# Designs tried in a protein design chat: miniprotein binders against q53ft3. Part 154

Target 1, 195 residues: q53ft3
Amino acid sequence: MFGCLVAGRLVQTAAQQVAEDKFVFDLPDYESINHVVVFMLGTIPFPEGMGGSVYFSYPDSNGMPVWQLLGFVTNGKPSAIFKISGLKSGEGSQHPFGAMNIVRTPSVAQIGISVELLDSMAQQTPVGNAAVSSVDSFTQFTQKMLDNFYNFASSFAVSQAQMTPSPSEMFIPANVVLKWYENFQRRLAQNPLFW

## First folded at step 16 (miniprotein)

Design Q53
Fold by OpenDDE base, second read of step 17:
Structure Q53 (fold): chain B 195 residues (1-195), chain A 83 residues (1-83)
Amino acid sequence: as target 1 above (195 residues)
Amino acid sequence: SPIQEEFEYLMERAEYHFEFAEKYYELGDKEYALLYFEFAARIFRKAAELAKKNNDPESYKEAIEYAEEAQKYAEEIQKELEK
């Protein structure tokens, strides 16, 4: 149902379902993470009248999990970007995961998604600055994502002379990826919200 | 046949890119329009080659015609971008 993406890392599409209405992603080495994207996979929508409250958890000085509400995802807003770097020293809030014995490993943070009624979600207040509100922050995050993709894709580039014949396999010319990347960057520079 | 299935797949994908190119052009995004027309043309040509290998002159003709159309639009857009 949900995916989690950190710039420079592989996408996570397999959340741990810790309850019928609760899903958790592990974020190793969370200290290096500035932003997280949470998104719906598009396979299963929220039930009518429901959405997802997105929480971030990190260990406090005592090793106890500190949960903070980042924001929300809904059928109408199936993805969101959250800044978590500034939250690592924040205070905990009431959260739906507190009663759950989630095994935590040191240096691993968690993203928790709680499926809740939209009306209930409207009464909750996310921690300040968690939602990416600045165009600059969004642009920087997007750029890092694009760079990661380009670097990854380009690492597989081979010349035709190096290709092994595989009639059943489809290939994309590297120049197409480059052109797409360049055009995307140009558009992003012109209007960070062009999509 | 596997060749026919591949041909149909390529034609479908090329058509998709062609339509996207048209949409981008309508939106004023000429750079993207150019890119997708070029890509469509290339994929259509690939489909044409498969048709040729499969001794299907009708499919070959169809694919080539679409490839030429896509290429024409790409060239026109390129000229517009150079002004």
Scores: ipSAE 0.000, ipTM 0.193, lowest interface PAE 14.2, mean pLDDT 79
Fold by ESMFold2-Fast, scan of step 16:
Structure Q53 (fold): chain B 195 residues (1-195), chain A 83 residues (1-83)
Amino acid sequence: as target 1 above (195 residues)
Amino acid sequence: SPIQEEFEYLMERAEYHFEFAEKYYELGDKEYALLYFEFAARIFRKAAELAKKNNDPESYKEAIEYAEEAQKYAEEIQKELEK
């Protein structure tokens, strides 16, 4: 249902499902990450009245995860960019990932997505320093993200004749990715923070 | 009063959403600005309902006025996004 993108790394589209309503992406070597993009894969919307709360966790000096709320994704806002470089010294926020409070490998952070009622989401506030504060830096970063995502997705394009049947796998036509890229490029040129 | 403490908690949460909405609007992220103004309005209305049940008309009026302000900004942004 979800994807996670970091500049210079392979896009992740296969979240680990840890509960009916909870999904996790691993971010190894997280200290080198400045920004993370979280997005919906676009075919299945959230049920009416629901959305996703996006959390970031990193291991503290004792290896215990510290969870912080970054923001949200919804049908009206299906993708967002978050700055995580300033969060590593922060205190943990209230979080729905209690079962994930285990000692973890150092240097591996996680993005967690919890599918929640909009009423529940509205009662929580994200950490303020995860928001992108510089329009110029955001524009440059967004362009690089867009290029990285498109190049990665295009590298896996195969003709229908080359496909091995896999009933459980999801496929997105390369033409749809190209059209999304072109539309995103156009909108970014008009307003760099439209998304 | 526990009810007054809950009212103040809701007002503070809604104010944070309102501030996030303003911040994202300034950054040009109108979709997030819309979402956060909608969240602010929702929580301000929840605070108003609590004040109404507590027979506190002054708190009710305050919360409703903020809810209407947040809703007004959300509607303005929704119209901007349609253009």
Scores: ipSAE 0.423, ipTM 0.792, lowest interface PAE 2.5, mean pLDDT 78

Design Q54
Fold by ESMFold2-Fast, scan of step 16:
Structure Q54 (fold): chain B 195 residues (1-195), chain A 83 residues (1-83)
Amino acid sequence: as target 1 above (195 residues)
Amino acid sequence: SPIQEEFETLMERAEYHFEFAEKYYELGDKEYALLYFEFAARIFRKAAELAKKNNDPESYKEAIEYAEEAQKYAEEIQKELEK
C-alpha cells in the first residue's frame, strides 16, 4: 500500500504489516536523515472516510521508542514530505566525555503508518516543525530517481573500442540515455508535474 | 471546569490545524492546506457541540464562526484545485 523514500537511499515499497491497520518501515542510520517521503503506491485507495496517520519513532537514550506524529496521507493527498531533523534524539544524549565529543548510539528509526478514520485523524495534531513544501521535495525526489537510473544504466556502458558484435544482447548508445535524462530534467524544471 | 477545559482543548486543536493549513498553503501544498482546513472545521464544530450541550451560547458562537471561516477557506482551495 505504501512507499517510503530517503534521499540517497533505495526506495522501500514493502512495509512490514504489524497489525491489521498498521505498517512500519525501518530507517537505519537515522542520524543522517533530514527528510522522509511517504506515499501511497496508487494501486489500492483508502476506504471512504479513512486515511493514514504517519508517525516517526527513534530510540531514546534508554533504547525506548519515542513516537511523533508527522502528518497524514489520504486519497486526496497520497504523498507527503516530512522534515525529521528537528525530531532526532541525538543532541539530547549526555555522555561523560563532554559535549565536544558527542558519540551517538547507532540506531534504527521507524516510519509507522496507522490506517484510521478521518474523524479520528482530525483529533490529533502533528509536530509543527515537520512541514515542508511537497512540490519542491517531489522535484528533488524525482531528480534523485533520475540520477540513480542514469548512473545505473551508465555503469554498463562500453566504448566503441570495447564493443564486439553480440546478437544475443541489445546495446543502447550512452548518448541516447544521456539525451533522455537531460530532456526529462529540462521538462521537470519547466513544470515539476509534467509526468 | 473540566467541560470548559475540554472546550479549550478542542479550540486549541482546531486552531493548530488552521495554522498548519495556512503554513502548507504558503508552501504551495494546496492539497494539504485543504485537508487541514477541513480538519479545523470539524474540530471547531465538535467544540461548538460541546458548548451547546453545556448551555454556553458565547462559546458556541465563537466556535461556529471559526468553523465557518475554516470551511470557507477549504471551499476556496477546493475550487482552486478543480481548475
Scores: ipSAE 0.481, ipTM 0.825, lowest interface PAE 2.2, mean pLDDT 75
Fold by OpenDDE base, second read of step 17:
Structure Q54 (fold): chain B 195 residues (1-195), chain A 83 residues (1-83)
Amino acid sequence: as target 1 above (195 residues)
Amino acid sequence: SPIQEEFETLMERAEYHFEFAEKYYELGDKEYALLYFEFAARIFRKAAELAKKNNDPESYKEAIEYAEEAQKYAEEIQKELEK
């Protein structure tokens, strides 16, 4: 249902589902991460009247997880970029993941997505410094992410002759990915925050 | 009073959403601006309802005016997104 992107890293599309309505991505070496993108895969939309609250967790000086609300994703806003570099010394808030037995490593942070009612989401207040601060920073980050994704996807490209018959698998033509990339670049140039 | 404190908390939260909405709109993220204006409107309406229950017409008026403003911006952005 969800994907997670970090600049310079592989795309994560396999969230750990820790509950029916809760998903978690692990972010190793989180201290080097400035921004993260959370996005819907497009396979399953949110039910009507629902969206996702996006949380970030990091270990404090005692190794205990500190959770902070970054923001939201919805069917109308299926992707968002969050700045997490300035949050590493912030105060924690209440979070929906406290009851979950999530294995933690000191160097690993987490992105948590909780599927919630929009009305419930409206009652929450994201941390202010998680928002994108400038168009320039957003554009630079987005470009890096796009390049990373394109390179990643292209690395799996095979010719028809190289394909092994697998009727249970779906394949996407490389030209579709390229077209998407070009269209995205064009839109980004016109409006850096179009998505 | 506890009711007044709750009202102020709601107003502060709604204002926070409103400010985020403005910021995202200025940055060009219309979808997020829309979302936060909608959130602001919802919470301002909740504040208004609370004020009404507490027989505070001044607070009610204030909250409703802000709710209407947030809703207006949300509607304008929605129209922009549909073009």
Scores: ipSAE 0.378, ipTM 0.763, lowest interface PAE 1.3, mean pLDDT 84

Design Q55
Fold by ESMFold2-Fast, scan of step 16:
Structure Q55 (fold): chain B 195 residues (1-195), chain A 83 residues (1-83)
Amino acid sequence: as target 1 above (195 residues)
Amino acid sequence: SPIQEEFEKIMERAEYHFEFAEKYYELGDKEYALLYFEFAARIFRKAAELAKKNNDPESYKEAIEYAEEAQKYAEEIQKELEK
């Protein structure tokens, strides 16, 4: 289970599952996005020896996705921040999502997560070293994003306590979110570059 | 012991996947439920392997029983999704 956060936008925690091992988040108005945070939720880990490869796509002039590898999330590095503003030039390469024929509105991009063996992930090189501008600004940006996400998620859980979810709507226990937040803060305090 | 602690951590991880799979199934998200039951089964089997190497038949039996239960649910959901 994954989350996706863009500064100034609502956090997304309900990825669309497009295959047994593949998940997608939609990013509307992607031309205004500079950074994206991808993270694992709560205490639910990847199986031993597995991790997630994180991809970014935008539609080309024909509406076809152009996928690029941004990086990885693992049990040891359960969150990552990616700079995508430099990746919208129109170049692309072959990837696990490259065979998927998803026709999209021209202004909508996607974050894709592919669950893969760690050994397979080690053989791949992300484009443009997409993660990071500097250590200090990273730590401050990440802390603000964590605080914003936790406050939003907590408010959402409380406001929807009496709701019956729709068949396609997912709920996450508040305790899972809290434990993720606390673990992330603890790790960030120990080593700001742990992701 | 350190090995007993590792066993318990692996079991806890598998239990989280199992519980999450159950919740997804109850919500009607069968694809997610299948995925997480398969994850749980794999992790429980890794715990069983560790217990077997450590000559702990009680822990081995417990882990295998949970792995088989997770696999049973995964197979049942897989059949529901095939048409």
Scores: ipSAE 0.000, ipTM 0.120, lowest interface PAE 17.3, mean pLDDT 69

Design Q56
Fold by ESMFold2-Fast, scan of step 16:
Structure Q56 (fold): chain B 195 residues (1-195), chain A 83 residues (1-83)
Amino acid sequence: as target 1 above (195 residues)
Amino acid sequence: SPIQEEFEKQMERAEYHFEFAEKYYELGDKEYALLYFEFAARIFRKAAELAKKNNDPESYKEAIEYAEEAQKYAEEIQKELEK
């Protein structure tokens, strides 16, 4: 349902589902990350009245996750760019991932997506300065994102015979990824503010 | 009272979303501005229902006026994005 991209890295389109309504992407070497884009793949929309709350989690000095709300994605706004540099040293926010009391590796952060009712999302307040607010900055990052994403998608293809069964993994057909890329590129060319 | 405290909490939260919307609109992020004005309107309306339940017509009027203002900004931004 979701994709996650870091500028200069290969895109992730297979989130780990950790609960009925919760999805996670791992971000290795998070100390070098300034921005993250979270987006919907456009194949499966949210049910009416629902959306996704986007969280960022980093390991503290004891390896325990510290979760912060970055923002939201909805059917009406299916992609968002977030600045996570500077959020690694701060107070954690209230989060729905409280049941995840797991020590994580020191260099790996996570993006968490919680599918929630829009009214519930309205009661949440994102941490300050997380959302990127510049049209120019987003356009530049998006162009780089599209290049990296397409290169990854075209170079990393495996047949079903090469896949190892995994109970928590989500897999997406290659044609869905290609269609998303083409649609996003078309939309960006038409209006960079569609995002 | 507990209802008054909840009203104040919701008003503060709605105001925060309203400020987020204004900030992002100024920075050119109209999609975020639209989203946060919509959130603000919903929370202001929730606050209005709390004021109504608490028989506080002044607080009700205040919350509804802010809700209508947020909705008006959301509608204007929606029109800008339709182009």
Scores: ipSAE 0.164, ipTM 0.599, lowest interface PAE 4.6, mean pLDDT 75

Design Q57
Fold by OpenDDE base, second read of step 17:
Structure Q57 (fold): chain B 195 residues (1-195), chain A 83 residues (1-83)
Amino acid sequence: as target 1 above (195 residues)
Amino acid sequence: SPIQEEFEKFMERAEYHFEFAEKYYELGDKEYALLYFEFAARIFRKAAELAKKNNDPESYKEAIEYAEEAQKYAEEIQKELEK
């Protein structure tokens, strides 16, 4: 139902369902994470009149999870980008995950999605600045994603001399990827919202 | 030099993926661990190639050693997944 994306990391498409209405993604090494994208996979929509409240949890100084409401995803808004880097020192808010006994390691944070009534969600106030509203933050996130993709793709690059013939496989010249990357970066720099 | 800078970037990235692979493994996500070790290995090899182009045998050796280590872990995990 849900996916979670951290720049520079593999996308997570399998949330742990911890309750009928609650899903959790583990975020190892959360201290290095600035932004998280939460999105619906498109396979299962929210029931009518319901959406998802997205929470972030990190261990406090005592190792207890501190949960904060980041924002929301809905059928009408199936994805959202959240900045979590500034939340790591914040105070907890009311959250639906309090009863969950999730064993965590100190280096692992969590994204929690609680399926809730839209009317109830409307009464909740996300922590300030969690939702990416800044063009700069969005640009930085996008740049990191681009870098990740480029690095990933380039890691498979081999010279023709190193290629093993595989007639069943299609190959893309590395230069094509590079050109795409450069063009995308240029467009991003000109207009972060060009796409 | 630009090549040296690129080498360092690749090394840093590969190291990041390597560490992340370890974390995934610890969490029991062996599939992701495998993927990240493989990714680390590939990137380390790219770094090694850069070092070679830069006539830096020490950096080359370092990168290759890390690549081999990452590959070894990937292979071990692959074996575990096949059981």
Scores: ipSAE 0.000, ipTM 0.236, lowest interface PAE 11.9, mean pLDDT 79
Fold by ESMFold2-Fast, scan of step 16:
Structure Q57 (fold): chain B 195 residues (1-195), chain A 83 residues (1-83)
Amino acid sequence: as target 1 above (195 residues)
Amino acid sequence: SPIQEEFEKFMERAEYHFEFAEKYYELGDKEYALLYFEFAARIFRKAAELAKKNNDPESYKEAIEYAEEAQKYAEEIQKELEK
């Protein structure tokens, strides 16, 4: 249902489902990461009145997870860019992952997505350090990349007449995502001005 | 009082959402700005309910006015996105 992207790395589209409503992406070598993009694949929308709370977790000096709320994704806002480079020394926030036995290794962080009611999401406040700056050229680049992805992928979407009885839904073939990724990687390698 | 402390926490939370909305609007992320203004309005309204329960009409009025301001910004952004 979700994707996770870090500049210079392969896009992840296969989250580990750790509960009915909870999904996790691993971020190895997280100390080299400044920004993370979380996005919906567009094939399965959230049920009405629901969205996803996005958390970042890193192992502390004892290997124990420290979870922090970064922000949200919803049907109306299906992608978001978060800054994580300043978060590893912060205190943990209240989180729904609780007693889950999530394996921790040194230098591997995680992105967690918890599917929640919008009313519950509004009761929470994300950490301020995750907010993106307009001065950051990387966020401008990443926003353009996400726009390119959605425009490319949506051009291959099938009509609602060919869908199940959910006219608001869109279906995107898996190979369209792969083709977009390959095209973008090739384009980026040929044009350093995207930097 | 406990109700007054809860009111204060809800006001702080709503103000935080309001500031996030303004920041994302400046970044050109209108969808996120819309989401956070809607969250701010919702939480200001919850603060107003607490003020009403606490028989504090001044705090109620303040919370409602902020909720209406947040809702106004959300409506303006929604119109921009529909263009």
Scores: ipSAE 0.403, ipTM 0.784, lowest interface PAE 2.4, mean pLDDT 77

Design Q58
Fold by ESMFold2-Fast, scan of step 16:
Structure Q58 (fold): chain B 195 residues (1-195), chain A 83 residues (1-83)
Amino acid sequence: as target 1 above (195 residues)
Amino acid sequence: SPIQEEFEKLMERAEYHFEFAEKYYELGDKEYALLYFEFAARIFRRAAELAKKNNDPESYKEAIEYAEEAQKYAEEIQKELEK
């Protein structure tokens, strides 16, 4: 139902379901993460009057999870970007994951999504320092993802004359990758929501 | 009183949503601004109902005025998103 995206990393679309209404994504090496995008996959909407509360959890000095409410996703707002680089090991939020006090691997954080009534969501208050521009920050995220993909792919480029026959591999000309990248970047700059 | 404490908690929660809505609107995220203004209006109305049950017309008036302001902003943003 949900996806999670971090710039420079593979998108996650298979959340671990830990209860009928609760889903989690693991974020290894979370100290290197500045922003996280959480989104609905678009195939199954929330039931009428429901949405998702988005939580962030990191291990404290004893390896115990500390949960903070970042914000929400709904049918009317199916994607959101959150800044996690400014969050500290301070006070945790009230959270529905109380029974999920699993000792964490060091440097692995989690995004938790709890499916709740909109009325219940309205009675919660997210942490203030996680709020960021959705349009500008998502555009920056996408640009960094495109840059990382292009740089990674280009690092393996070889000239046609250097290619050895290999029926187990496919090769794509570097100029085709570059043209796709430039075209997509141009369209994104004109309208971040063109897709 | 316990009823007055609950009223203040609802007002604080709604004010927090209102501030979040203003922040997201300034950041250009109109969909989130709409959501948080709707949340603010909802909780301000809950506070108003509590004040009404507590026979406190001044608190009722305050909560309703804030609820109406939040609702007005939500409606304006909704119209902007429909264009």
Scores: ipSAE 0.395, ipTM 0.791, lowest interface PAE 2.8, mean pLDDT 77
Fold by OpenDDE base, second read of step 17:
Structure Q58 (fold): chain B 195 residues (1-195), chain A 83 residues (1-83)
Amino acid sequence: as target 1 above (195 residues)
Amino acid sequence: SPIQEEFEKLMERAEYHFEFAEKYYELGDKEYALLYFEFAARIFRRAAELAKKNNDPESYKEAIEYAEEAQKYAEEIQKELEK
């Protein structure tokens, strides 16, 4: 149902479902993470009148998880970018994950998504620093994400001569990916929020 | 009074959402702006209902006016997203 993306890292599409309405992603080495993208996979929408509250947790000095509300995802806003770098020393808030015994390692943070009623979500207040603070920061993050994708995709590139016949397999020419990348970068430069 | 305190909390929360909506709109994230204006409108309406129950017409009027403003912005953004 959900995916999680950190720039420079592989996308996570397998959330741990810790409850019927709760999903968790592990973020190793969270100290190096500035931004996280949370998105719906598009396979299963939220039920009508429901959305997802997105939480971030990190271990405090005592190793106890500190949870903070980052924001929301909905059918209308199926993806969001959150800044987490400034939250690493923040205070905890009330969260729906507190009663859950989630095994954590000291260096691993978590993204938690709680499926909730929109009306309930409206009663919550995300931490102010979790929002993308500037267009520039967003652009930088997006660029890093795109670079990561391009590098990953290009690593699988083979010449026609290197291809083994596989009639059942579909192939995408590398130049198509490159053109998409270049066009995306151009549009991003013109308007960081064009999409 | 407890009711007045709750009203003030609701108003504060709604204002918070409203400000967030404005911020996201300025950042160009219209979908999030829409979401937060909708949240603001909902909470302002709830505050208005509370004021009504408390027989406070001034607070009711204030909350309704803010709710209408938030709703207006939400509708405008929705129209922009549909183009």
Scores: ipSAE 0.032, ipTM 0.503, lowest interface PAE 3.2, mean pLDDT 81

Design Q59
Fold by ESMFold2-Fast, scan of step 16:
Structure Q59 (fold): chain B 195 residues (1-195), chain A 83 residues (1-83)
Amino acid sequence: as target 1 above (195 residues)
Amino acid sequence: SPIQEEFEKLMERAEYHFEFAEKYYELGDKEYALLYFEFAARIFRQAAELAKKNNDPESYKEAIEYAEEAQKYAEEIQKELEK
């Protein structure tokens, strides 16, 4: 019923159903995530008078989930962008000697969607700092994704003098990658919804 | 009193929704602005009903006036989204 999108990652469209009315997406390496997009797949609408409450959870110091209400999705608002970077307060604060002695593995955060009555949703107030402009945050999200891809692709560039690879390998000239990047930036600036 | 505390909590919740609606409207998110104005109107009306049961006409009038304002904004945005 739902999808979840994070910049630079594969879109998730197969939520784990943990109850009749509850769905979860896993977000590994959540420390690197700034924005999350949650959306309905458009095949099945919510029943009359119902919608979805969107939650974010991260593990606390004891590994237990801490849930925060980000906002809602409804038939009238089937997609939303949320900022989660500000919601992980205190997680990065640790003693330098602790960091030197322990190799930390990033824990998995979650997006939870609870199907609720609109009346029940109205009784709740989302965290204030998760709200963002859909145009501005989408543009920033896309720009960062383009920058990540361009930097990644450019890291494989080789000079003419170094170009004796296996004959079965394919190469794309760096100039072609740059042209693609510039084209997408220009199109995005003219119309953020061009794609 | 407990009833007055409940009334104030409902008014605060409705005002929070009203502020979210204004924020999202300014950000260009008309669908969210509509949703939150509808939520604000609903909770203001809930507060009004509590004041009515408590025989408090001043609180009733205040809550109803805010509910009507929120509903008017919701209706205006609904019209914008239709055409």
Scores: ipSAE 0.518, ipTM 0.837, lowest interface PAE 2.0, mean pLDDT 75
Fold by OpenDDE base, second read of step 17:
Structure Q59 (fold): chain B 195 residues (1-195), chain A 83 residues (1-83)
Amino acid sequence: as target 1 above (195 residues)
Amino acid sequence: SPIQEEFEKLMERAEYHFEFAEKYYELGDKEYALLYFEFAARIFRQAAELAKKNNDPESYKEAIEYAEEAQKYAEEIQKELEK
């Protein structure tokens, strides 16, 4: 349902589902991360009246997770960029991931997505520093992200003749990814914040 | 009073959403601006209902006015997105 992307890193499309309504991505070496993109894969939309609350968790000095609400994703806003570099010293907030018994290393952070009612999401207040501060920074990040994703996806491109049968796996034609990339680039050029 | 405190918390939260909406709108992220204006409107309405239950017409009026403003912006942005 969700993907997570860090500039310069491989895209993550396989979240760990820790509950029916909760998904987690691991972010190794989180201290080097400035921004993270969370996006819907487009395969499964949120049910009507629902969206996703996006949380960031990092270990504190004691190794305990500190969770902060970054923002939201919805069917109307299926992707978002969050700045996490300034949050590494922030205060924790209430979060829905308290029961997670995940072994954490000091260098690994997490992105958590909680599927919630929009009404419940409205009761929450994201941290202010998570918002992208400038259009330019956003554009640059987005471009890097797109390039990274495209390069990553294209590196796995094989011809049908080269495919190994795997009935349990879904495949996306490379042309679909290219078209998506081109459309995204076009939209980005028109409006850097179209997505 | 506990009711007044709750009202103030709701108003603060709604204002927070409203400010985020404005920020995202300024950045050009209309979808997020829309979302946060909608959130603001929802919470302002909740505050208004609480004020109504508490027989506080002034607080009710204030909350409703802000709710209407947030909703107006949301509607305007929605129209922009549909173009």
Scores: ipSAE 0.284, ipTM 0.713, lowest interface PAE 1.5, mean pLDDT 83

